# Miniprotein binders against b1l550: the designs that were tried, part 238

Target 1, 279 residues: b1l550
Amino acid sequence: MRLPEELLERARDIHSEAPSHRIKLDRVGSFGLKVPVEFKGFLLLAEADVWVSLPEGRRGVDLSRQVEAIYELSNPPKDPFSLCREAAISLLEKLNYADSSGVSIRFDAPLQDGESLKYYGVEISSIASDEIINKIRVEILGMTACPCTAELIRAYKSSEIAATHTQRSLGILEVSTKAEHPDPDKLASIIERAMSSPLRTYTKRPDEGGLVIRSLSNARLAEDVVREMIHLFLEEFGHLPEDTHILAAVRSMESVHMHDIYAERSFSLDEIRKEISSH
Short names: E, the ipSAE of ESMFold2; O, the ipSAE of OpenDDE; V2, 0.75 times the mean of E and O plus 0.25 times the DockQ between their complexes.

## First folded at step 23 (miniprotein)

Design mp1 (at its last look DockQ between E and O 0.74; V2 from the best seeds 0.73)
Fold by OpenDDE base, look of step 23:
Structure mp1 (fold): chain B 279 residues (1-279), chain A 102 residues (1-102)
Amino acid sequence: as target 1 above (279 residues)
Amino acid sequence: SRELYLEYRKLLLEAFKLIREAMKLLREGNPEEALRLLEKAFELAQRAFELAEDDPFTRLALWLMAQIRELQAEAYKKLGDKERAKELKEEARELEEELGKW
């Protein structure tokens, strides 16, 4: 949707004025835009945030040009990785007063789950300045079984598979790198494998039973999940630049408590390698 | 089903193509021809909407329908038909409201 040109011209005059206070702003833009993307063959509607820096001598950003930049690149729909990078670059070209730009695209990514689709959350970002930094955040729900309760029950009842409480847990991997965006499906897989079991959209009774048994047989603390995520990440993505930054986190929605359990680790690849090598 | 999705995808991609062409025509000062393409695009998007079984596909179809109605309104405005433009803008708003429920 193009705003009438007449409105754009009037808005430009105000934005080009000197500000009352000469202060640079880091990010000014439009948040919550809707843009079509093609993700692994799926046409999806995503939400997008676009922004640029604003120099101290300019009152405001030409927001209409920002919106135009991303929409021009969105038809035909393209992969969100390319869209993000290209839009970030285009913003700097179109808004020559900006020294930095950024684009973030959010959507629920389809993932094949047997004959059905399940979804996980994805946010793909690119920040452009003298360099381009690519960021991806993946969030996916899984299931965890508590090893502490399992151990207590085992101690009380000599059973090979101890009953324990289970809960839904949100796993998060965020990666910032100068390299290309990591594959979000691989990141989602890492999270699922780090948990006691994945969640299923539709389960038949035998499948449900199997899922529960698997969880019980693979009981993990939130802390265990985070450590496993990091371990699996290093195995899959250890080839990324050493200055790549990672956030691994888990939020466990505890079934026996009213509060959630949260665990996280933020690290660079060089930092974590040094840590592991020291043991 | 995979077949339904492929048909959905085909319809939407064709609609997107028509929209691009219509936008070009609007810029070139040919709103009448643009309207013909937009009408066809809307029909395709509507068919896609009817085929959509999942929320994300429904949302995209609704969004595209709303965008087409907005472009049609713009075209009618250029033709001097303010009443029709207003009607189409209202339809676009209704579609956006429906999109917000998904």
Scores: ipSAE 0.642, ipTM 0.873, lowest interface PAE 0.7, mean pLDDT 89
Fold by ESMFold2, look of step 23:
Structure mp1 (fold): chain B 279 residues (1-279), chain A 102 residues (1-102)
Amino acid sequence: as target 1 above (279 residues)
Amino acid sequence: SRELYLEYRKLLLEAFKLIREAMKLLREGNPEEALRLLEKAFELAQRAFELAEDDPFTRLALWLMAQIRELQAEAYKKLGDKERAKELKEEARELEEELGKW
């Protein structure tokens, strides 16, 4: 049973009070909101988190106003980058006691794959204060082929057998920058091109054979995939501000092992350039 | 197919537009006209649900159907029809549960 709504007039505004312990909070928010977006012509249901900082002198956040900041902007559906940035700004306007706000939006992004669509994971964020910091994370599956096993099998019969184990690998690129969010399709493309072969939604047996042969011809360690991702990222996004921060990672679900292999590198653009120029 | 997706998209965009108009009517104290728009919006979202070819499209259509039922419940509550409002809230909850399966 719901409580009568007339009680709202009589109830004390708990949120505007001082707390018993005057401690600043970094993130107070509503997480897991469902919100519609339009991404490159596709209407999608995204999941959103919204938050603000809370000063030591304020007991609570006006949660309804916080949620309003994103829902007021979500119909008509708009591109998730605009929604993310505008909602973060709206949070600071609506909750003027906060010195920072943040919005995250997560969705499965469609990619054309022959006659079908395949999907990859996208999470974007905008964190607003006296400046705006934009973050994007993309995750996409590809195929990797082990070069160590391939070499061992080649040596066994002097190239009579071209074989190795292949597996699904999850590639991850995460970018944090003061510039606009990088295009997630370009990040996904970098990840796929770094793998031994892409994955397809639907494959006929001749095409499946071609993908396997391609993967054998591009056998790569997880470490090499990460290095290639970084190389390709620098080619396409080296123009971003020098303090842009990147994480490149691969989790390989090794088909012949009981465990995953993981490789990761975090860097800023100025850091990686110095590292490369020293060689 | 691309053709089916474009029809799905067209139906949902019109449903979103009707929802915006209905929400304005509710603020203006006209729940009867809002209900007419919301019933049309629900029919459009339901047709989009039937056309959805992929799970993400099914999820959005189901979510929108649930949102429309919640707005209809709000409108009936403003008209004093508590029984119909309760029925629509229950249907919204059922749609949300179905959404979680996709």
Scores: ipSAE 0.822, ipTM 0.949, lowest interface PAE 0.5, mean pLDDT 88
ESMFold2 (binder alone), look of step 23: mean pLDDT 88; pTM 0.895

Design mp10 (at its last look DockQ between E and O 0.67; V2 from the best seeds 0.70)
Fold by OpenDDE base, look of step 23:
Structure mp10 (fold): chain B 279 residues (1-279), chain A 102 residues (1-102)
Amino acid sequence: as target 1 above (279 residues)
Amino acid sequence: SRELYLEYRKLLLEAFALIREAMKLLREGNPEEALRLLEKAFELAQRAFELAEDSPFTRLALWLMAQIRYLQAEAYKKLGDKERAKELKEEARELEEELGKW
């Protein structure tokens, strides 16, 4: 809701001039805008990036119109999915020289954790051209327990629950689709279920003990987590278009090493189905 | 608590509505009436800020307070009161700086 007027007065005729070099640009816009959204009943302040393509014959983009486009749609606050889509379309309408536009909205999404709220990272995007592509990225922290160390300890001392080191791990799911944005809470749930255990904001001693025991009983490599994420994703979102693209990744912040372990798989639904069917 | 959040939400939505109306009035050349609405909106946003009590919801309230101060500054500028407009812009900046700490 920053008054576009002061921005409008400064963006004069320079943008319509011919550039010194006639080269098309893919993305030109404003990054790091603050916009209000309503996410599942929660009013939140999000960060937004807005951009359009710039044709070879135009020196610059009318940035004030870009900012105006998203802010006009942000009061009253609306869901970030609709905001992304509508703003992307509005950008193309307002900036008629652009053949493509994009909007990205980032915020920490509240998730119910017992009586409290925990948060996970969300980036919701829409790219408009001849078609609209919707993208969502979810990042959430969980806990992993190492099966390798557990096996070593088991071999040394017979125990039903082998001691092992645990660490925080960041799970990432990124989905790009021509369909509607997947539900980020479901994506977050997939990530948490793929890990040894979720993290909790507040735990009482018995709950903490239970969490650790669960983690130890479900020891997983970073590679295991990624594979499980993919498996669970296919179960929940297998109905998405075949050309839907997915990135599943885990960054494990190892407790026994100075470096992190990273694992990822990028795939389309078509590709991964063919892969699984071949085995 | 859920009750506190619902009150917070109510206050902010009311403030947003007042801001929309104030912006319309500003466009229509009625800065005096716009200022009255913006003052009410600021009070609501401030109450919401107080209810947020250093939670993640504090950010939106602070941001909205800053936006209201900018709109008030614009209204005063239209009224020819440049001094008051400058003061309000400074207050808005301070609120944005505070927002940056969160």
Scores: ipSAE 0.671, ipTM 0.881, lowest interface PAE 0.7, mean pLDDT 89
Fold by ESMFold2, look of step 23:
Structure mp10 (fold): chain B 279 residues (1-279), chain A 102 residues (1-102)
Amino acid sequence: as target 1 above (279 residues)
Amino acid sequence: SRELYLEYRKLLLEAFALIREAMKLLREGNPEEALRLLEKAFELAQRAFELAEDSPFTRLALWLMAQIRYLQAEAYKKLGDKERAKELKEEARELEEELGKW
């Protein structure tokens, strides 16, 4: 059975009613939308979430207007940072009962790796109200080599033989700031440089040997990777506003263990500078 | 290769432009001209899909092909051809199912 269009004239507008329990909601939206973007010359299919706040006196959100806000801006495909920010602003314009809005966009960013591409994870957000807060999270896999096992093997043989277990480790940088989003390639570079060695999509035997030797020469605890990420971040992005918040983390998939190792530190730029200057 | 990606990109950008024009025509009540543009857009997206061939760019091409089929369905609905509109919606859903495999 199909319902006549004229029923819309007789039906209650459920969304504009007051709810039976007058409770404000922080995020009401549409999650998992597919959206085209253009990132550094690459056309990509991204996933987006859109939301607004819902005041205590309004029962529901107009979901079609909400989705419309981002899709109207997505053709032609454009820079995901511009799309994110502009869509968040458009949500407030279209849904004037909301006092804040948010858009997140996530995609796998291509990075040239010899003759092929490798990918790292990017999720960006813009939260709009009387100001805009920009957030970016970058995740990239690297290789880590355990220094504790390396030292045990050196001591066991009484020779200077360096050997240890290596594993994939996921590095994470998350930045929340009132400034523009940091360049995700620079964040990914910071993470890779903090690791024992980068991962490649394909290596020949001589190159594979070089990666292993590099990782042994840069053996690092997960804790050391996090500290190095912070150090490198401050060198590159110390100019951001003092209230910028950062999370630096590593999840290590330890090759000789049944479980993962995790290390993280969150901080504002103001906090970390004071901490470092006190040493 | 890089040459293949540049052709892929050119085809998709042309398809996006035709889609923008077709959507404008649909708003203006010109579904027959919109269908002409959408058929060309689908051909371009399909060619881009073939160039991508088992690559990470396959997802975008499939998604765009599905969107074009949904727009064609909208155009046929405006022309009163409910059966063709239904067929095109089913084709779009099949493309989205294939997209989910990638």
Scores: ipSAE 0.734, ipTM 0.914, lowest interface PAE 0.9, mean pLDDT 86
ESMFold2 (binder alone), look of step 23: mean pLDDT 86; pTM 0.870

Design mp11 (at its last look DockQ between E and O 0.62; V2 from the best seeds 0.69)
Fold by OpenDDE base, look of step 23:
Structure mp11 (fold): chain B 279 residues (1-279), chain A 102 residues (1-102)
Amino acid sequence: as target 1 above (279 residues)
Amino acid sequence: SWEEYQEYRKLLLEAFALIREAMKLLREGNPEEALRLLEKAFELAQRAFELAEDDPFTRLALWLMAQIRYLQAEAYKKLGDKERAKELKEEARELEEELGKW
């Protein structure tokens, strides 16, 4: 697809002239482009960022060529994984002065939730240079129940299921690898399974009750959720290269406090394996 | 429903195909035939929009409608009809503004 002339005109002001200061730039590109993709059979409008490096001897990047590169690959709509990789490679071919390129595609991914669809956030990226690095970030909301309050109530009143406060929590998994992009649905599943319960778009009263009961029965700290995410990730994706980098994080929107609780761990597969084996 | 989505998908894919062909025709210097295809593409995208009840499907349809209007404007510009081209660009802008509300 060809972008409207107006979008192309905004991209024209970057010339092959020598810059006033001979400084290399790491990323120069167009951010917030809209591109169609096909994700697991769903046609979606995604947001895309495209960039290349700029050598010290060049004043600016040909932004029009960058935009053309991704749009040429976007009709017909294709899967965002291939689009990212192919566009990143195409950028280097079209802009031969660049030693690196990158593409990032963001959208809300549909996920089956009974008879309805719910959505989680996904960002798929590829960075091309002498090698290709694939990155995926998945964000999905779930529910956590506090084990601390549950324990206090249990101590006060003997019950099989102790009452506790619950809150929405955002789980995040980010994976950077030289391998193919991990399946975002699997990543989303890991996050949901690591929490006390998933969220549902629509619940009938019995379903809502069941969801709450499950949450109370699986009370977890934000720290517990992150550790569980890592554990489940290793079980599912332990076959990835050892230099694969992972960020696992949770942001709990606490219901009893005015602030959020945040926990994270950044690691390579090699590092975390060594850590676990040492115990 | 899944059936409604399949129809939506079909309509959009057909529209995308027509757009590809229209763009080729524009490059080949045949704006008249390109306009005929773009008109059909717009009708398909509009039908898809009408089937789309919720985001994100509505957004894609609106975006595609806007893109088609821009291509139509380009074709009319090549034909020397600057007034019609301006009108179509304005319609495209309005569709993009509507897209921004979703």
Scores: ipSAE 0.641, ipTM 0.872, lowest interface PAE 0.7, mean pLDDT 88
Fold by ESMFold2, look of step 23:
Structure mp11 (fold): chain B 279 residues (1-279), chain A 102 residues (1-102)
Amino acid sequence: as target 1 above (279 residues)
Amino acid sequence: SWEEYQEYRKLLLEAFALIREAMKLLREGNPEEALRLLEKAFELAQRAFELAEDDPFTRLALWLMAQIRYLQAEAYKKLGDKERAKELKEEARELEEELGKW
């Protein structure tokens, strides 16, 4: 239904009023916005969330200004990291009553897989206040093989019967830092190298045998996949600020079990270095 | 193929550029010229949609086609053609519904 224009002219500015209950809110925003980005030469449709803090003395947020902050920066399409950081800064400038802002951008990142592409999940965030904190989460599927089953089969039969169960596993690396976002392809590579074998989108029968053989040759416990992810992360990204926080995790859908196995470790670079040096 | 992707990319970047200019024309109060650019942009996005090899590329092309229809609706509203604006908004919603299949 349309309202008369003269009635709308008399409507008060609800957003700038004081609320009945003076309580600060941490995140008020627009979630699930679709935004174009360019990632390493690929034009992609990403999903974005934008928000600001809302002080106790303000009833509402100017939602149109929030949406404008990211969309005016999204054409021409640009790399999602620049878009994320610049939009977070723009939000604080445009909504000057807020003491913090945040932008998250999610997309499926293309990864070369022979003649075709496979995709892995990326979510980046920039949280702006008196400083900017950058967060990235990468999720990629790989293949794992059980070393316990492989050892039992080897012990029972001769080594020419090399077999164990294999399954798909989701590897997760999440990094929060004051430095620039780590390259998601490098994070994805760390996850894949920590697993028994990568997953391929196109496989011919010889390639399938190679993937299974690689899995059997690199059978690893979920716990050791996480440990290897951490080791590889430290090799590649040990130069990041000492207060950089990391979560490394794997969720394996075990082919011979009815439930998933999950392992994770969270740490700061400072914490893990102290832990390693204490041995 | 990489060659087909590069054509897809070229078409979409040209469509984005036309959209930027059309939005400027709408702000300047020139919806008739904006509509000419938006028609061209839609054709380019539609050609990109036909070239899309993977679901993510199909999704972006469909999304852009929907955005162009919303901008065309805005332009027709500024020209006083509310029926055409309504038709274009409905077409945009249908494109967004189709986008959800991919």
Scores: ipSAE 0.789, ipTM 0.938, lowest interface PAE 0.6, mean pLDDT 85
ESMFold2 (binder alone), look of step 23: mean pLDDT 87; pTM 0.878

Design mp12 (at its last look DockQ between E and O 0.74; V2 from the best seeds 0.68)
Fold by ESMFold2, look of step 23:
Structure mp12 (fold): chain B 279 residues (1-279), chain A 102 residues (1-102)
Amino acid sequence: as target 1 above (279 residues)
Amino acid sequence: DRELYQEYRKLLLEAFKLIREAMKLLREGNPEEALRLLEKAFELAQRAFELAEDSPFTRLALWLMAQIRELQAEAYKKLGDKERAKELKEEARELEEELGKW
């Protein structure tokens, strides 16, 4: 049942009251909104979260204005980075009691794979206050091949058997910076190049054999995939502000194990440079 | 196919434009003209859905079809046609359920 609209004039404005417990809240918002975006010429359906801070003296957030802010900016569809930033700024302007706002946008990004497309995960955030902090997380699946098993099989059968276990591995790069968001395609490329081989949407048997041979020629421990991701990241994005924070990680779904292998490293650009330069 | 995607894109962008115009008309109290635009927008979104053919692009087309049905329901409510509004709201729900399978 829908209640009459005129009751709004008689009801107390609950959200503008002071709460019983005067405790600030960091994030109050609407999560799981569906929004259209345009990413590199592709029209996609993304999911968005929007939020604002809530000061200790205000009981609630005007949630309808949050939804309004992002949907009004989402038609016509535009690139998700502009949408994210502009919505975060709009939230702070529309909800003037908040000290900060945030918007996250998630979508599966298309990536050319021969004559077809494959997809990788992207989550973008912009957090606005006195300044804007931009965050991006990309996740893409690749193939890894175990070098230890490959060496053992080589030693056992000399060069007769070129084999090891191969598996899907999920590579993750997450970047938080005051600069503009890094290009997610470049982050995805870094992850794929760190792996033993990319995964393909469609392969025929001769091409499938080539991928397996490539992966064996580039067998890597999960730990070394993470190290390679960091190396490649520094080559391409080492120019970002020194306080830029990065998480590099791999989760390998080991084909011969009942459990996954996980490796990660978090760092700021300042930290990692000092670490590399020390011996 | 690049040519097929370009057609899909053109259909959806026009549907988005018609939706913007229809929403303006609804705010201005003109639900009858909004309905005319929304019927055309739905046709365009449906054609885009057919072009997407089980690809990942199906999600946006389905979502847009559901949004158009919600707006049509709002328009019919403003015209006092509760029965038609209820039908369209149910159709929107069904389209969103289908979207969730993707």
Scores: ipSAE 0.658, ipTM 0.888, lowest interface PAE 1.3, mean pLDDT 86
Fold by OpenDDE base, look of step 23:
Structure mp12 (fold): chain B 279 residues (1-279), chain A 102 residues (1-102)
Amino acid sequence: as target 1 above (279 residues)
Amino acid sequence: DRELYQEYRKLLLEAFKLIREAMKLLREGNPEEALRLLEKAFELAQRAFELAEDSPFTRLALWLMAQIRELQAEAYKKLGDKERAKELKEEARELEEELGKW
């Protein structure tokens, strides 16, 4: 919805005033906008945040222009990667007083799961200044089985497949790079492969049994999952620039405790390569 | 169902096209023709909503319906029909509230 031009003009006058305190702001914008996107052939409604920097000599940002910038680019719906980049650039062009801009788009990404769709969380971002930095965050639920309990039961009953407690675990990969956004489906796949088993939206009894058996046969600590995520990431995305920054994390919602287990590693590609080569 | 989704997608893309054209017409000072396109767009979006059947795809259809009602309200306001504009804004609000439940 375009605000009436008359309201926009009046709002501009206030925003162009000198502030009481001459202080630069890093981010000023509209958060929680709804924007249509097309993700891998799926038309989706996403949430978007748009912002720009504000110089010390300007009281406020022209928020209406920010909203207009992203909506102009969102019809027809386009892929969220291009939308983020193009909108970030457009913001700088439309708001010439800003030295930096940013766009973040969030949605649940559909992923094929047999004959059904499951979903994982995605946040795609671009920050524009003298350069463009692309960021992607992927969150997907999987299942982990505890190796510690399994070992205890094995020791007690001498079973090849030891019973253990299982829990849902949230895997997180966040990548910031000067290159193009990594493929979120690949990131989701890395997370799922790093866990004991994926989750399924719909399982028949035999499939459920198989999933549990797989999980038990691939018991992993939260720490194991994070390390495996990093390993798999390096195999798939090791070609990214060395200054690419990665966050790999897991939050395990433990079934035997009232608290969650959390593990993470933040690193650049150059840093982690040096670490691995030193061993 | 892949076929249902393709139909859904087709309907929405056509609705988006009509909205773009209607917005252009509104800018050009032709609200009457804009309203004709917006009505067609609403029908398409409504059909898409019906096809979505309480799926994650319902959200986009609802949002688009609300956006169309807002544009219709703007067009009627330009035509001087304030009463109809108010009604359409209320319908848009109701659709947005419904969207908020999803």
Scores: ipSAE 0.661, ipTM 0.877, lowest interface PAE 0.7, mean pLDDT 89
ESMFold2 (binder alone), look of step 23: mean pLDDT 83; pTM 0.823

Design mp13 (at its last look DockQ between E and O 0.72; V2 from the best seeds 0.72)
Fold by ESMFold2, look of step 23:
Structure mp13 (fold): chain B 279 residues (1-279), chain A 102 residues (1-102)
Amino acid sequence: as target 1 above (279 residues)
Amino acid sequence: SRELYLEYRELLLEAFKLIREAMKLLREGNPEEALRLLEKAFELAQRAFELALDDPFTQLALWLMAQIRELQAEAYKKLGDKERAKELKEEARELEEELGKW
């Protein structure tokens, strides 16, 4: 049963009161909202989080205004990068007691794979205050082949067909920058090229053989996949601001193990350049 | 496959457009005309659901169908038909439960 609206006239506005403990909060918001977006001609259902900072003198946030702010921008469906940035700006303007706002949007991005689509994970964020900080995380699966087992088998049975275990590996690139979000397809491409071979949605015997041969000819340690991702990233995105922060990582679901292998490196552009040049 | 996706996309874009128009009519106090648009929008979303070839496309179509049912419920509330509004809210919940299976 809905309570009578007349009660709203008698009730205190709890949200506008001062709190008992005057402590600023960094993120107060609504998480897990479903919003439509249009990404590269595809209409998709994305998941969004919206938040603002809450000053020490305000007890609560106007949650309905937060939700309204993003939904009023979501029809017609539009580019998720524009939606993310515009919603973050709108939140800060509409909730004028906040000194910062943020929006995150998550979706599975379609990528053409022969006659089928494959999907990779994208999460973007825009954090607005006196300036805007943009963050993007891309996750895509590929195939890796173990060079250690390949070398052992070669040494045991030289001049034989190369053999080693292969497995699915999840590659991750995360970028935080004052510049516009990097193109997620380019980040996904960097990850796939760093691996032993890409994964395909469907293969027939000749195509399957080609993928296996490619992976065996391009065997890589998880550590070297991360190093290659960094190399390729610097080649394509070295022009970004020097304080741009990057995380490159691989989680390998090893076919002969009960557990995963993980490798990771975080860096800023200025940090990694000094490291490389120091030889 | 590409042809089917383009048809799916055009159906949903028109449904989104009708939803925008219906929401404006609801704000203007014209729930009867809003309901006519929402009935058309639901038909379009239903047809898109039938054409959806991948899980993400099914998810969006189901979500939109649920949103349309919520707006229809709002329109019937404005007309004073609380029982029809309750039925439509329950249908929206059922569509969201189905969405969660995908």
Scores: ipSAE 0.822, ipTM 0.948, lowest interface PAE 0.6, mean pLDDT 88
Fold by OpenDDE base, look of step 23:
Structure mp13 (fold): chain B 279 residues (1-279), chain A 102 residues (1-102)
Amino acid sequence: as target 1 above (279 residues)
Amino acid sequence: SRELYLEYRELLLEAFKLIREAMKLLREGNPEEALRLLEKAFELAQRAFELALDDPFTQLALWLMAQIRELQAEAYKKLGDKERAKELKEEARELEEELGKW
C-alpha cells in the first residue's frame, strides 16, 4: 500500500530538519510490515522489519521510502533470503544519509511431516554497511525425555525402557555469517535430531506409541540437547567462515515443574573449534 | 493436496501480476483499465482464499484481497468517485481485521 505521495512530501521537510540534539541513531525504521515471500515453492505472508541508521544531523528517517523499498522488491514474491539482501542494499541506495541498513523477515516455514505440513519459526535478516552480514534464526518444537527420572525408575525397577516424564522443548539456532544464509530446513533438522524426538502434527496410535518409545530410549537433558545441536551443526556447517557466530539454545517446558529449563551456548566457529581441540 | 496448492499458487501469482500491471496503469493515469485488472485480481484472490487449506495460505489470500481493495479505492478516488472509494476502503479494513484474527 503506497501512502499518497502528497503526504510523503510534507513529512520529508520535518525529517530533514536538524535535530535538537545531534546524536546518531543506530536503527530507525518500520517494524511489523506484512510482505509476501516465496519460500521453497510456498507463497507465504511474512512479517518484516526494515531500518537504517540516522546521522546526527538529520531529525528523522524517511519511513515511506523504507516501506517502498521492500514492497517494490516483494512483487512478484521472491525468496526471503534474496529479499532481505536486496532490500538492505536498496535501503542504503535510497536513503543516502544512512551508513547502515537492515531487514528482518519472519514467518512460519512449512516442513513436510508425512502427508501433512508442520511449521517452524524462521527469522531471516541481512544487515548492510561496509559489508553484508546475513543472520538466520530457527525455532522448532521437539520433545525431550528426562534421563534423571528414568535412571531413578531404573534403579527402583529393572526395565529396559524406564518410564520418565516428557516435555515439549523449544530448540533455537541463530547463525550470523558473512556467507549466504544457512538452509533453515537443515537447521530445523539439526534441532529435531538433537532432541529426544520430533513433534508430529498428526499421529496414529501406533505412530504415537513409537514416538514416545523413541523419546524414552533417547532421554536427554536440555544441556545434552544443546551440545548435540552444536555437534550436529559443526558437522553440517563447519565449512562456514571462522568468524561465523552461532547461538544454540533450548527451552524445555518442564512437565513436573512450574518453571522452564533453559540452556544456551554462544560461540564463533573459531572459538568452538579451539575448545573441542583442547580436549 | 499438492494439486490444490498448485492451483492456489497459480491463482495468486496471476493476481500479483495483475496488481503490478494495475499499479503501472494507475501511475500512467489510466484508472479505468487498472480497475478492470484489479477486479480480475480480486476474483482470483478470492478463489485462492476458498482453496486455502491451511492458515498461512488463508492469511496471504486475505492480505492480497485487502491490498486489491485499497488499490481499487485509490483508482476510484482518481476517477472522482469518493463514495465508492470509501466503501472499498472499508471493505479493505474489514479484510485486514479478519486477517488479524488468524
Scores: ipSAE 0.612, ipTM 0.861, lowest interface PAE 0.7, mean pLDDT 89
ESMFold2 (binder alone), look of step 23: mean pLDDT 88; pTM 0.884

